# Ledger of designs, part 318: VH-VL binders against q0atu2

Target 1, 119 residues: q0atu2
Amino acid sequence: MLDKKARIRTSREYRNVFEKGKRLSGRFLIIYYVENALDNNRFGFITNKKIGMAVIRNRIKRQLRAIVREYQGQVKNKHDIVLVARAGIGKSSFEGMEKDYIAIMKKAGLFARNANKID
Key: E = the ipSAE of ESMFold2; O = the ipSAE of OpenDDE; V2 = 0.75 times the mean of E and O plus 0.25 times the DockQ between their complexes.

## First folded at step 16 (VH-VL)

Design a7 (framework fv_dusigitumab)
Fold by ESMFold2-Fast, scan of step 16:
Structure a7 (fold): chain C 119 residues (1-119), chain A 122 residues (1-122), chain B 111 residues (1-111)
Amino acid sequence: as target 1 above (119 residues)
Amino acid sequence: QVQLVQSGAEVKKPGASVKVSCKASGYTFTSYDINWVRQATGQGLEWMGWMNPDSGDTGYAQKFQGRVTMTRNTSISTAYMELSSLRSEDTAVYYCARDVGYDSGEFYFDYWGQGTTVTVSS
Amino acid sequence: QSVLTQPPSVSAAPGQKVTISCSGSSSNIDYNYVSWYQQLPGTAPKLLIYDDNKRPSGIPDRFSGSKSGTSATLGITGLQTGDEADYYCGTWDSSLSAGYVFGGGTKLTVL
């Protein structure tokens, strides 16, 4: 799981990213992202109730956190990034979510050239 | 200053419908879900459903499915809960509450409206 | 019947400590975060605890939360007459699509 300092936890912090950040949509994911004034990246995760029951939503959140953890070494420093799961993500495979995450992060220009993924 | 201000008390006959409003201020209305919770006199809190003011999506407790409709008007930052086919057991105080539901399994209400008393009597 | 079980009442004297239990199942309390709400007579509920044991800004540290398995506990130390209220636990029930559940409530009397 991600370290506490790498997680967006408060409603105020989520709101800041939504209001001031840039938005990019993928197949299963939407990201909102903004540069922060900290020395590290922070990630937030939103699974809309429309996706399904809490069991399904919580499974998706855990899988997304695992994907983010695996690739955190590739993300450009000093960003707050919120991942919002789109309707239908519950039918995606883990590999499908991972592929979408990589694609949108690259398109956003958030993957650093000299970073490597963490397994 | 976050506030949720609800409409005034209602008295209805069995079989009628009631529509309660909840006006939000002090924050971006579309950024937080609104939930509705009721409480009969001397009884506990009962969750009715949630409404996403950005998308208009809703989810209702099974007990109220088919009788409740939750909507909003974003131009005036107001949420609505309409309950139809009223029965005497629907006599309660109805609250709107802001849902901050984020991170894994989190779902809680940080600000509440003052409540609207609905009395259903013959 | 409430899905989450709380004692109907609890009482203690000013300055004492009190605990209020909330018992559920694996689909609600064990799997999801628990919140606690205080309802003073004639008022709307107020958030006391979220994420099992976190306090919102403005809630004094004499209020605490804890969770073990399928049970959650609200602790109140240094009890004051102004704490006389109804207390509710609440959580998401994973067995329900879009379903939040509250405990039956506990009436705290400061005698």
Scores: ipSAE 0.007, ipTM 0.567, lowest interface PAE 11.8, mean pLDDT 84

Design a70 (framework fv_dusigitumab)
Fold by ESMFold2-Fast, scan of step 16:
Structure a70 (fold): chain C 119 residues (1-119), chain A 122 residues (1-122), chain B 111 residues (1-111)
Amino acid sequence: as target 1 above (119 residues)
Amino acid sequence: QVQLVQSGAEVKKPGASVKVSCKASGYTFTSYDINWVRQATGQGLEWMGWMNPDSGDTGYAQKFQGRVTMTRNTSISTAYMELSSLRSEDTAVYYCARDVGYDSGEFYFDYWGQGTTVTVSS
Amino acid sequence: QSVLTQPPSVSAAPGQKVTISCSGSSSNIGYNYVSWYQQLPGTAPKLLIYDNNKRPSGIPDRFSGSKSGTSATLGITGLQTGDEADYYCGTWDSSLYAGYVFGGGTKLTVL
């Protein structure tokens, strides 16, 4: 469960990230990201019909929010980040999505310099 | 089974460009990123960048930004690294290496190419 | 001037034990898992240890790894002449926009 202030909420805000942001693709996820003028990070989630039925899309969206929430303390401040699920994500495990998220966030340089993690 | 096979040695003049190839076999080429690492004579390993063979996305070490381009041709499972504006300090062995980051969340290179010697001399 | 610090050389007799240190910072070793690579003379590097202490298939248990804080250690027991090589530690550096960093390398000589 992400707090409301940490969520991208309007179509205008999503459009801004897509038009001005950088893109990076993983195996199951694509991220679009741009620095914002706020004091916090905001996340958006896109699960399109190519993934499957509404039940599957809603499960994926909940799992992605859980992953983002778990690692939110490691993300560099002041970014708007949109996660777009690729069609193949329905075949992934929760662990597979988590590892893909960590890999793409590291490659994008979005994890904080002095961030802590549990080994 | 998993193999990365690189192109042969190159001799270049200062200011020229070099393009090294790395042909992958024995796995799904688009599922693993290819990294490039170089090693000058008698020196240590130096990471240059990564390339995602599915998307074409890249990330380059700041030292090489503006001089390096990493690409691929998925129809022949081949990665390329092109370095421009060559200097004598670019004389090194260049390696391609496969990373397992998307499987593990942590980066390490499980398979390496045999290396390509690039000599830059006047 | 590598980002991770290793001793330039180490030597011991056949059958003995050596340890090779690798020192970094909170943004690299302190945050990420460490790997070790062996480079025999005239060859490409080979993965020796990953995830701090795990061995790939084909690597004998004489090779071990450990990590504490911002430092990692490679241990080699029962030294053989075939172990003469350069050894490199490596990890992701979270302070860079994208970047993998290596230690400066340690030349192991078996007397």
Scores: ipSAE 0.700, ipTM 0.899, lowest interface PAE 1.2, mean pLDDT 91

Design a71 (framework fv_dusigitumab; at its last look DockQ between E and O 0.76; V2 from the best seeds 0.77)
Fold by ESMFold2, look of step 18:
Structure a71 (fold): chain C 119 residues (1-119), chain A 122 residues (1-122), chain B 111 residues (1-111)
Amino acid sequence: as target 1 above (119 residues)
Amino acid sequence: QVQLVQSGAEVKKPGASVKVSCKASGYTFTSYDINWVRQATGQGLEWMGWMNPDSGDTGYAQKFQGRVTMTRNTSISTAYMELSSLRSEDTAVYYCARDVGYDSGEFYFDYWGQGTTVTVSS
Amino acid sequence: QSVLTQPPSVSAAPGQKVTISCSGSSSNIGYNYVSWYQQLPGTAPKLLIYDNNKRPSGIPDRFSGSKSGTSATLGITGLQTGDEADYYCGTWDSSLNAGYVFGGGTKLTVL
C-alpha cells in the first residue's frame, strides 16, 4: 500500500491533475500527470463502472497500487500522477498491466535517470 | 504478415513542408505505436518521435519540437509525419517503425517501412 | 557525437567471429534493455536482437547479444558475405527529454 503522503485524496486534487496535466494512453492504462509543489510524488487511481463490478474494480486498483509501489523509486519526484484503468484492463494479467505501466511512464519521461537496474 | 508501406520520394525547396505516409497492414493498427526515424546519406539513424494511433498521443525528440507533427487516420490504418521549415540538412530517408513497448515495457522496433527519400534542394 | 558509442568499422574473414561494442550511460543502457538492428546496403533496418540477448524468429543463432553495466555487445560467428551491413545498437534514454537513441553504427566488412 502507498503511504498516505503519496496519495491523491480529494476531488479537487484529482480535478487539478485532469485539468492542468498532460495525458498519455497505453493499452490498458491512461496516465494524467502534472508537476506539483511538493517534494514527493502523489498517485491516484480511477476505475469506472464500465470495467466491471465493484469486486473487479477493487482488484484492479489493488494490482495497480502494487505496480506503482514496486516502481515508485524510479519515478521522478514532484509529480501528481493519476492512473485511469481502460475498459479492457479486466482481461489483462498483472504482468500485462505492469509492462503497460512501464512503457507509458517511460514515454511520459517520468522515470528518473538513476533508476534501479533492470536485469 | 505485418507490413508498413510508405509513400514515394519527395523533392522540396527550403522552407517548405513534407508529409510522409505509412500504411500498416497485418495487425491491429491501434494496438502499437508508430515511430519515425530518419537517416541522412552516409549517416546513422536518428529517432524523431512516437505516435499512439489509438489516442493520437505523441512524443517528439527535442531536436524536432515545433517542426514535426505526427498524426494518423485509423479508418485507413495510416500514420503520417509532417516536417516543416525544411532545410538542406533534412535531406534523408524517413522510416516508420512499429514499437512494441506496450507488450514488453522495453522499446524496440520489430517492423520497419521501406523508407521515403526526401530531398531538400534549391 | 552519438549518445551510444560504437566502433565505426570492424572486419574479418568468412567463417570467423566478430564483436561490436555499444557504450552508453546509466540513463540508457544502464537502465533499459538494448536492441540491435542490421541494415543491409540499400535497405531498411531490421530487428536483429531485442531485450539485450533475444532473437526474433528467423534470426540465426550465430547472432548473439549481451549487456553488462552500461555496455552492450553484439556477437556474430560464422561470418558470411551476406553479413556485410551496418549494425546499430538502440535503447530508450530515460533522461529529462526521454526518447530513443541509436549508436552511430558499425560497418561490418567481410574480407
Scores: ipSAE 0.646, ipTM 0.887, lowest interface PAE 1.7, mean pLDDT 91
Fold by OpenDDE, look of step 18:
Structure a71 (fold): chain C 119 residues (1-119), chain A 122 residues (1-122), chain B 111 residues (1-111)
Amino acid sequence: as target 1 above (119 residues)
Amino acid sequence: QVQLVQSGAEVKKPGASVKVSCKASGYTFTSYDINWVRQATGQGLEWMGWMNPDSGDTGYAQKFQGRVTMTRNTSISTAYMELSSLRSEDTAVYYCARDVGYDSGEFYFDYWGQGTTVTVSS
Amino acid sequence: QSVLTQPPSVSAAPGQKVTISCSGSSSNIGYNYVSWYQQLPGTAPKLLIYDNNKRPSGIPDRFSGSKSGTSATLGITGLQTGDEADYYCGTWDSSLNAGYVFGGGTKLTVL
């Protein structure tokens, strides 16, 4: 699980990201991202009913949290980032989600090399 | 089979604009980004930018910011690259290329168009 | 001028081995996988190697790729006359201006 301080938790925080942030779409994900005034990054996750039943939405949310946690150390500091699951994500594999996340984060310029990167 | 077919050669005057098309077939057009790469005569490859055919999102190389526009028409699986304020230095072969980034998380171009020659001369 | 540095030219006789180097930085080769492209005279580039060392279908195993640190290398064994072409390395650059970058290209001449 993501650290509590690494989570976007309030409606106000989400609204700030949507209103002031940049939007970028991948195959299965849309990210909204904006700089924050903190020393850490925060992540939010959105899975709406278009994705599928609650069981599916919860599964996808768990998978996205796992992906974000895995690559958390590679994200440039001082950003609020909201991941919005797209309708087609329910048919994707975990690996597919992961690759989509990596691609979109790289395109956004949010990834930075660290000591944990393995080629 | 995957194919990218580009529009024909263009001859333009300095200051004009050129719009090159790239029609994709053999795959789901909206599932892969299209990149544009140019090559001046006798020179190397130069990346210009990417375009997401599904969302229309783009990312341009800094060198071309404000001068390049990448668009698409999904109904005909066609990508477009428009370059304005043309200069003699823009004389080059322009390629569209499919990006597999969403499949792998790493960016490389597995299919290329045949290229479009753009000549800028007075 | 190019973000990635390649030797401008290499040459060898048929049957020999050649290597083409590609030097970058921590934000590109150091962080991302490298791809190689072959461009025969008068043709569009063709994907030769991806993910540092993987070959697309149809590419013979006499073509190989490797990566170490901020450098990559393309190897060609059993050199054939048909291998005479320009070779480019490329990769994503995860700097502030994120984008794809190419090497300057290497002209391979088969003697």
Scores: ipSAE 0.904, ipTM 0.952, lowest interface PAE 0.5, mean pLDDT 95
Fold by ESMFold2-Fast, scan of step 16:
Structure a71 (fold): chain C 119 residues (1-119), chain A 122 residues (1-122), chain B 111 residues (1-111)
Amino acid sequence: as target 1 above (119 residues)
Amino acid sequence: QVQLVQSGAEVKKPGASVKVSCKASGYTFTSYDINWVRQATGQGLEWMGWMNPDSGDTGYAQKFQGRVTMTRNTSISTAYMELSSLRSEDTAVYYCARDVGYDSGEFYFDYWGQGTTVTVSS
Amino acid sequence: QSVLTQPPSVSAAPGQKVTISCSGSSSNIGYNYVSWYQQLPGTAPKLLIYDNNKRPSGIPDRFSGSKSGTSATLGITGLQTGDEADYYCGTWDSSLNAGYVFGGGTKLTVL
């Protein structure tokens, strides 16, 4: 799971990302992102009622955190990033959400090369 | 069957604008980004940008920033690429192409339009 | 100029084998999957290889791809006259100006 320091928790922090950040949409996800003045990246997650019932929203949020954690080492340093799940995400598989996330992050220019990546 | 059908050839004067269309069929138009790629006579392929037909989001190659605009009309499954302040070096075949990024996490163009020839001359 | 480097031309006789190289950097080929496109004279490009080494439906197995480090290779065996075309590698570039990049293209001549 994501470290406490890597999570956006306060309404003020979410507001900053929404007001000052850039926005890109994928098929199932929207990201809002802005550079921060910290030593690390921070992530926020929003699953709205339009997605479905609480059990579905909680599953989606858990899966998105797992995806973000898996790829956190590839994210360009010093960003606050909020993931907003779109209404259609409930129809996606875990792999589908993962591929959507990768595509959006690459198009946003937020994925950096791992210096020790083995081809 | 997936098809991308582009508008016909255009002849423009320097300083004019051109708007090329790309009509999609055989799939859900809003589920795949459309990219634009051009090719001058005897030259290689040059990527211009991508457009998300659902959101309207775009990303443009730095070279074309400020003079390219990519849009769509979802009611007729049609993507558009408008290039302004045309110069003779903009003479090229312009292609639209579908990318599978949201399916694969990786970008490649599985279907291409037939191309639109744009000639810029006095 | 092109971001990815390809030889400008390659040639061989029918039935022979050719390879076309594509050289990049850590921000493009080193990080992302590579695709190859075939452009027959007077036509739009066509996807030949995706995900480094996979073929779309309808592409014969004599076309193959591979990737090692920051370079990729397209292999064509059993060369046919209908293979005369320009071949382009392509991939995403994850640098500051993130976007798709192509190789300069290789003209294959089958004599």
Scores: ipSAE 0.827, ipTM 0.917, lowest interface PAE 0.7, mean pLDDT 91
OpenDDE, second read of step 17: ipSAE 0.902; ipTM 0.951
ESMFold2 (binder alone), look of step 18: mean pLDDT 93; pTM 0.953

Design a72 (framework fv_dusigitumab; at its last look DockQ between E and O 0.70; V2 from the best seeds 0.80)
Fold by ESMFold2, look of step 17:
Structure a72 (fold): chain C 119 residues (1-119), chain A 122 residues (1-122), chain B 111 residues (1-111)
Amino acid sequence: as target 1 above (119 residues)
Amino acid sequence: QVQLVQSGAEVKKPGASVKVSCKASGYTFTSYDINWVRQATGQGLEWMGWMNPDSGDTGYAQKFQGRVTMTRNTSISTAYMELSSLRSEDTAVYYCARDVGYDSGEFYFDYWGQGTTVTVSS
Amino acid sequence: QSVLTQPPSVSAAPGQKVTISCSGSSSNIGYNYVSWYQQLPGTAPKLLIYDNNKRPSGIPDRFSGSKSGTSATLGITGLQTGDEADYYCGTWDSSLTAGYVFGGGTKLTVL
């Protein structure tokens, strides 16, 4: 589980990212991202009903949270980032979601310089 | 089987624009980003930017911001790169290349177009 | 001029071996995997090595790659005249100017 301060929690916070942020699409994911006024990053996750039944959507959310947790130390600070699952994500593996996330985060410029300094 | 075929050579005057096309075949065009790379005579490779054919999203090298536009027409599996306000320094061979980032999480170009020579001369 | 530094040229006799270095920084080679491209005279570049040390199908095993820290190396053994080409390293740079970067290129002469 992501730390409580690293979550986007309110409708207003989500709306801010969608309205003021940039978006980039990968194969399975869309990210929306905007600088925030905090000292940390915050993450939000959206799956809609067209992806599938609730059990499928919840599995996808858990997998995306795990991926974000794995790489959160490499993400440039002061960003609110919303991951939106695309309709085809149900056909992806965990590895496929992970590769997609890595690719779009690199293309967005959201990974920190010298991020290889991870314990 | 995978093939990227580019448009023919162009001769332009300074201040003009050029638009190079890159037609893809042998794979699902919307599944891989197209990058553009140029090479002046006797010089090295210079990356210009990437374009996602599915979304139309782009990312440009800072040197080309404001002068380059990368687009596509998915109905004919074709990517385009347009460079405006041409200068003599823009004389180069322009390549399109397919990147595999979404398969790999790492970027490299597994297939390249044959190149399009653009000459900018007074 | 180039973000990644390569020697401008290398040479060796047929049958010998050479290495081509590629020096970068923690934001590029240190963070991301390295690829190598071969450009034969008058042709487009061709992928030679990916993921630091892997060969695509059709690339003979006398081509090898390695990475250590912020440097990468292309190795070529059993040199043939058909190996005369320019060789470029490339990788993603995850700095503030995020994007793909190439080395300046190395001309290999087999003599």
Scores: ipSAE 0.768, ipTM 0.905, lowest interface PAE 1.1, mean pLDDT 91
Fold by ESMFold2-Fast, scan of step 16:
Structure a72 (fold): chain C 119 residues (1-119), chain A 122 residues (1-122), chain B 111 residues (1-111)
Amino acid sequence: as target 1 above (119 residues)
Amino acid sequence: QVQLVQSGAEVKKPGASVKVSCKASGYTFTSYDINWVRQATGQGLEWMGWMNPDSGDTGYAQKFQGRVTMTRNTSISTAYMELSSLRSEDTAVYYCARDVGYDSGEFYFDYWGQGTTVTVSS
Amino acid sequence: QSVLTQPPSVSAAPGQKVTISCSGSSSNIGYNYVSWYQQLPGTAPKLLIYDNNKRPSGIPDRFSGSKSGTSATLGITGLQTGDEADYYCGTWDSSLTAGYVFGGGTKLTVL
């Protein structure tokens, strides 16, 4: 499960990301992202009716949260990021969604090693 | 089957702009990003940026930010790279290359155009 | 100047083995997978190795790749005169600038 402090939960917070953020598209995902004034990253997830029935949308949302959680340590701190699933995502595999997420986050400049962690 | 075919050689004066084209065939054009890489005579490869042909999103190397524009026309499966305020140092072969990032999560160029020679001289 | 460091040249006789090194940092090779490109004289680069050690269809198994820490290596066994080319390593750089970076290139001469 994604930590509660790492979630965007209010419509006002979502609107802030959409209005002030940058936008970048992958094959199955679109991200909107903006720096925040907090000590941590926050993530939001949007699955619209074009994807399919509620059971499909709920599966996609759970899988995206799992992917975000797995790669959370690689995300540059102090960002609000909203993932919007594109209509075709329902035909993708879990691995396909994961690869799309990694690629788009890298191209956005949001993936990096944590500066305070040592190997 | 996959091919990237670039426009012909260009000769430009300093201060002019050049627009190089890259026509894709043999795959779904909008499914893969196009990158541009240049190479001055006898020198190494230099990455310029990427362009998503579906969204139109771009990312440019800092050195070219403000001078480069990467676009596409999806109806003819063609990518474009326009470089403005040309200097003699911009004399190079310019390549387009297909990026598999959305399939792989890692970036590498599986197919390349043949290159377009751009000469900047007075 | 290139972000990734390669030796400018390497040479060996036909049938011998060579290795070409590629050195980077924690933000590029240390974090992302490495690819290698072969550029024959007068031609466009061609993908030779991807994901550190994988070969595209049509690339013979005498070409190999490896990665350790912030360095990568291209290995070529059974050298042939047709292997004379420039070889470039490349990877994504996840630093502040975020983008693709190449090594300076290594000219392989088979004498």
Scores: ipSAE 0.834, ipTM 0.920, lowest interface PAE 0.7, mean pLDDT 92
Fold by OpenDDE, look of step 17:
Structure a72 (fold): chain C 119 residues (1-119), chain A 122 residues (1-122), chain B 111 residues (1-111)
Amino acid sequence: as target 1 above (119 residues)
Amino acid sequence: QVQLVQSGAEVKKPGASVKVSCKASGYTFTSYDINWVRQATGQGLEWMGWMNPDSGDTGYAQKFQGRVTMTRNTSISTAYMELSSLRSEDTAVYYCARDVGYDSGEFYFDYWGQGTTVTVSS
Amino acid sequence: QSVLTQPPSVSAAPGQKVTISCSGSSSNIGYNYVSWYQQLPGTAPKLLIYDNNKRPSGIPDRFSGSKSGTSATLGITGLQTGDEADYYCGTWDSSLTAGYVFGGGTKLTVL
């Protein structure tokens, strides 16, 4: 799991990201991101009922956390980032979610230029 | 089959604006970003920006910030690129291109429009 | 002035092999997959190679791509007259001003 300090946990923290952050949509995800005053990134995850039943939402949430954890070292520091799952994500594979995440993060300019990548 | 069909050639005066259209067919328009690339005569390809037809989100090259606007009409699967404050240096062939970034996490353009010649002259 | 550097021109006789280099930096080629585009005279660019070394359907295996570090290479074997064109490398740049970048292009002449 993501480190406790790497998680957005409070409603106030989420509200701050939504109000002050930028929004960018991918195929399966929407990200809200804003610079924070910390020395680390924090991630939040939102899965609503449009995705499906609770068991599906929980699965998607686990998958998104896994993706974020996998690429967290590539994310430019000092950002609060909230991932909102879109309705169609339930029909997507894990790999599809991963690719979408990568694309969005690249378009947002949030991936570190010196990050390691296996080609 | 995937196809991008662009609007016809344009001739503009300096200071004017030009709006080029790109009609997509053969695939789900909202599933792939549209990029715009231009090429001055005898010069190389220059990326201008991307537009997400689903959300309307855009990302422009720094060079064109403030002068370029990329939009879309989803009902007719058409993307638009408007460039304002035209100058002679903007004379070029402008291409729209489909981006498959969401499929692979890597950006490349698998289908291109035929190009639109924009001439800026006094 | 292009972010990615290509030789301005290359030439070879029919049947020969040519290579076109594309040099970038850690924020672009070093971090992202490279694509190659062929532009025949008077036509729009065409995707030739993607993901460093993959060919779209319809592209013959005479065309190959490779990447190492911050550089990429396009290889063309069995050169044909119809291969005479401009070739561009391209990739995403993950710098602060994220966006797609092209090489300056290489004119291939078949002698």
Scores: ipSAE 0.902, ipTM 0.950, lowest interface PAE 0.5, mean pLDDT 95
ESMFold2 (binder alone), look of step 17: mean pLDDT 92; pTM 0.949

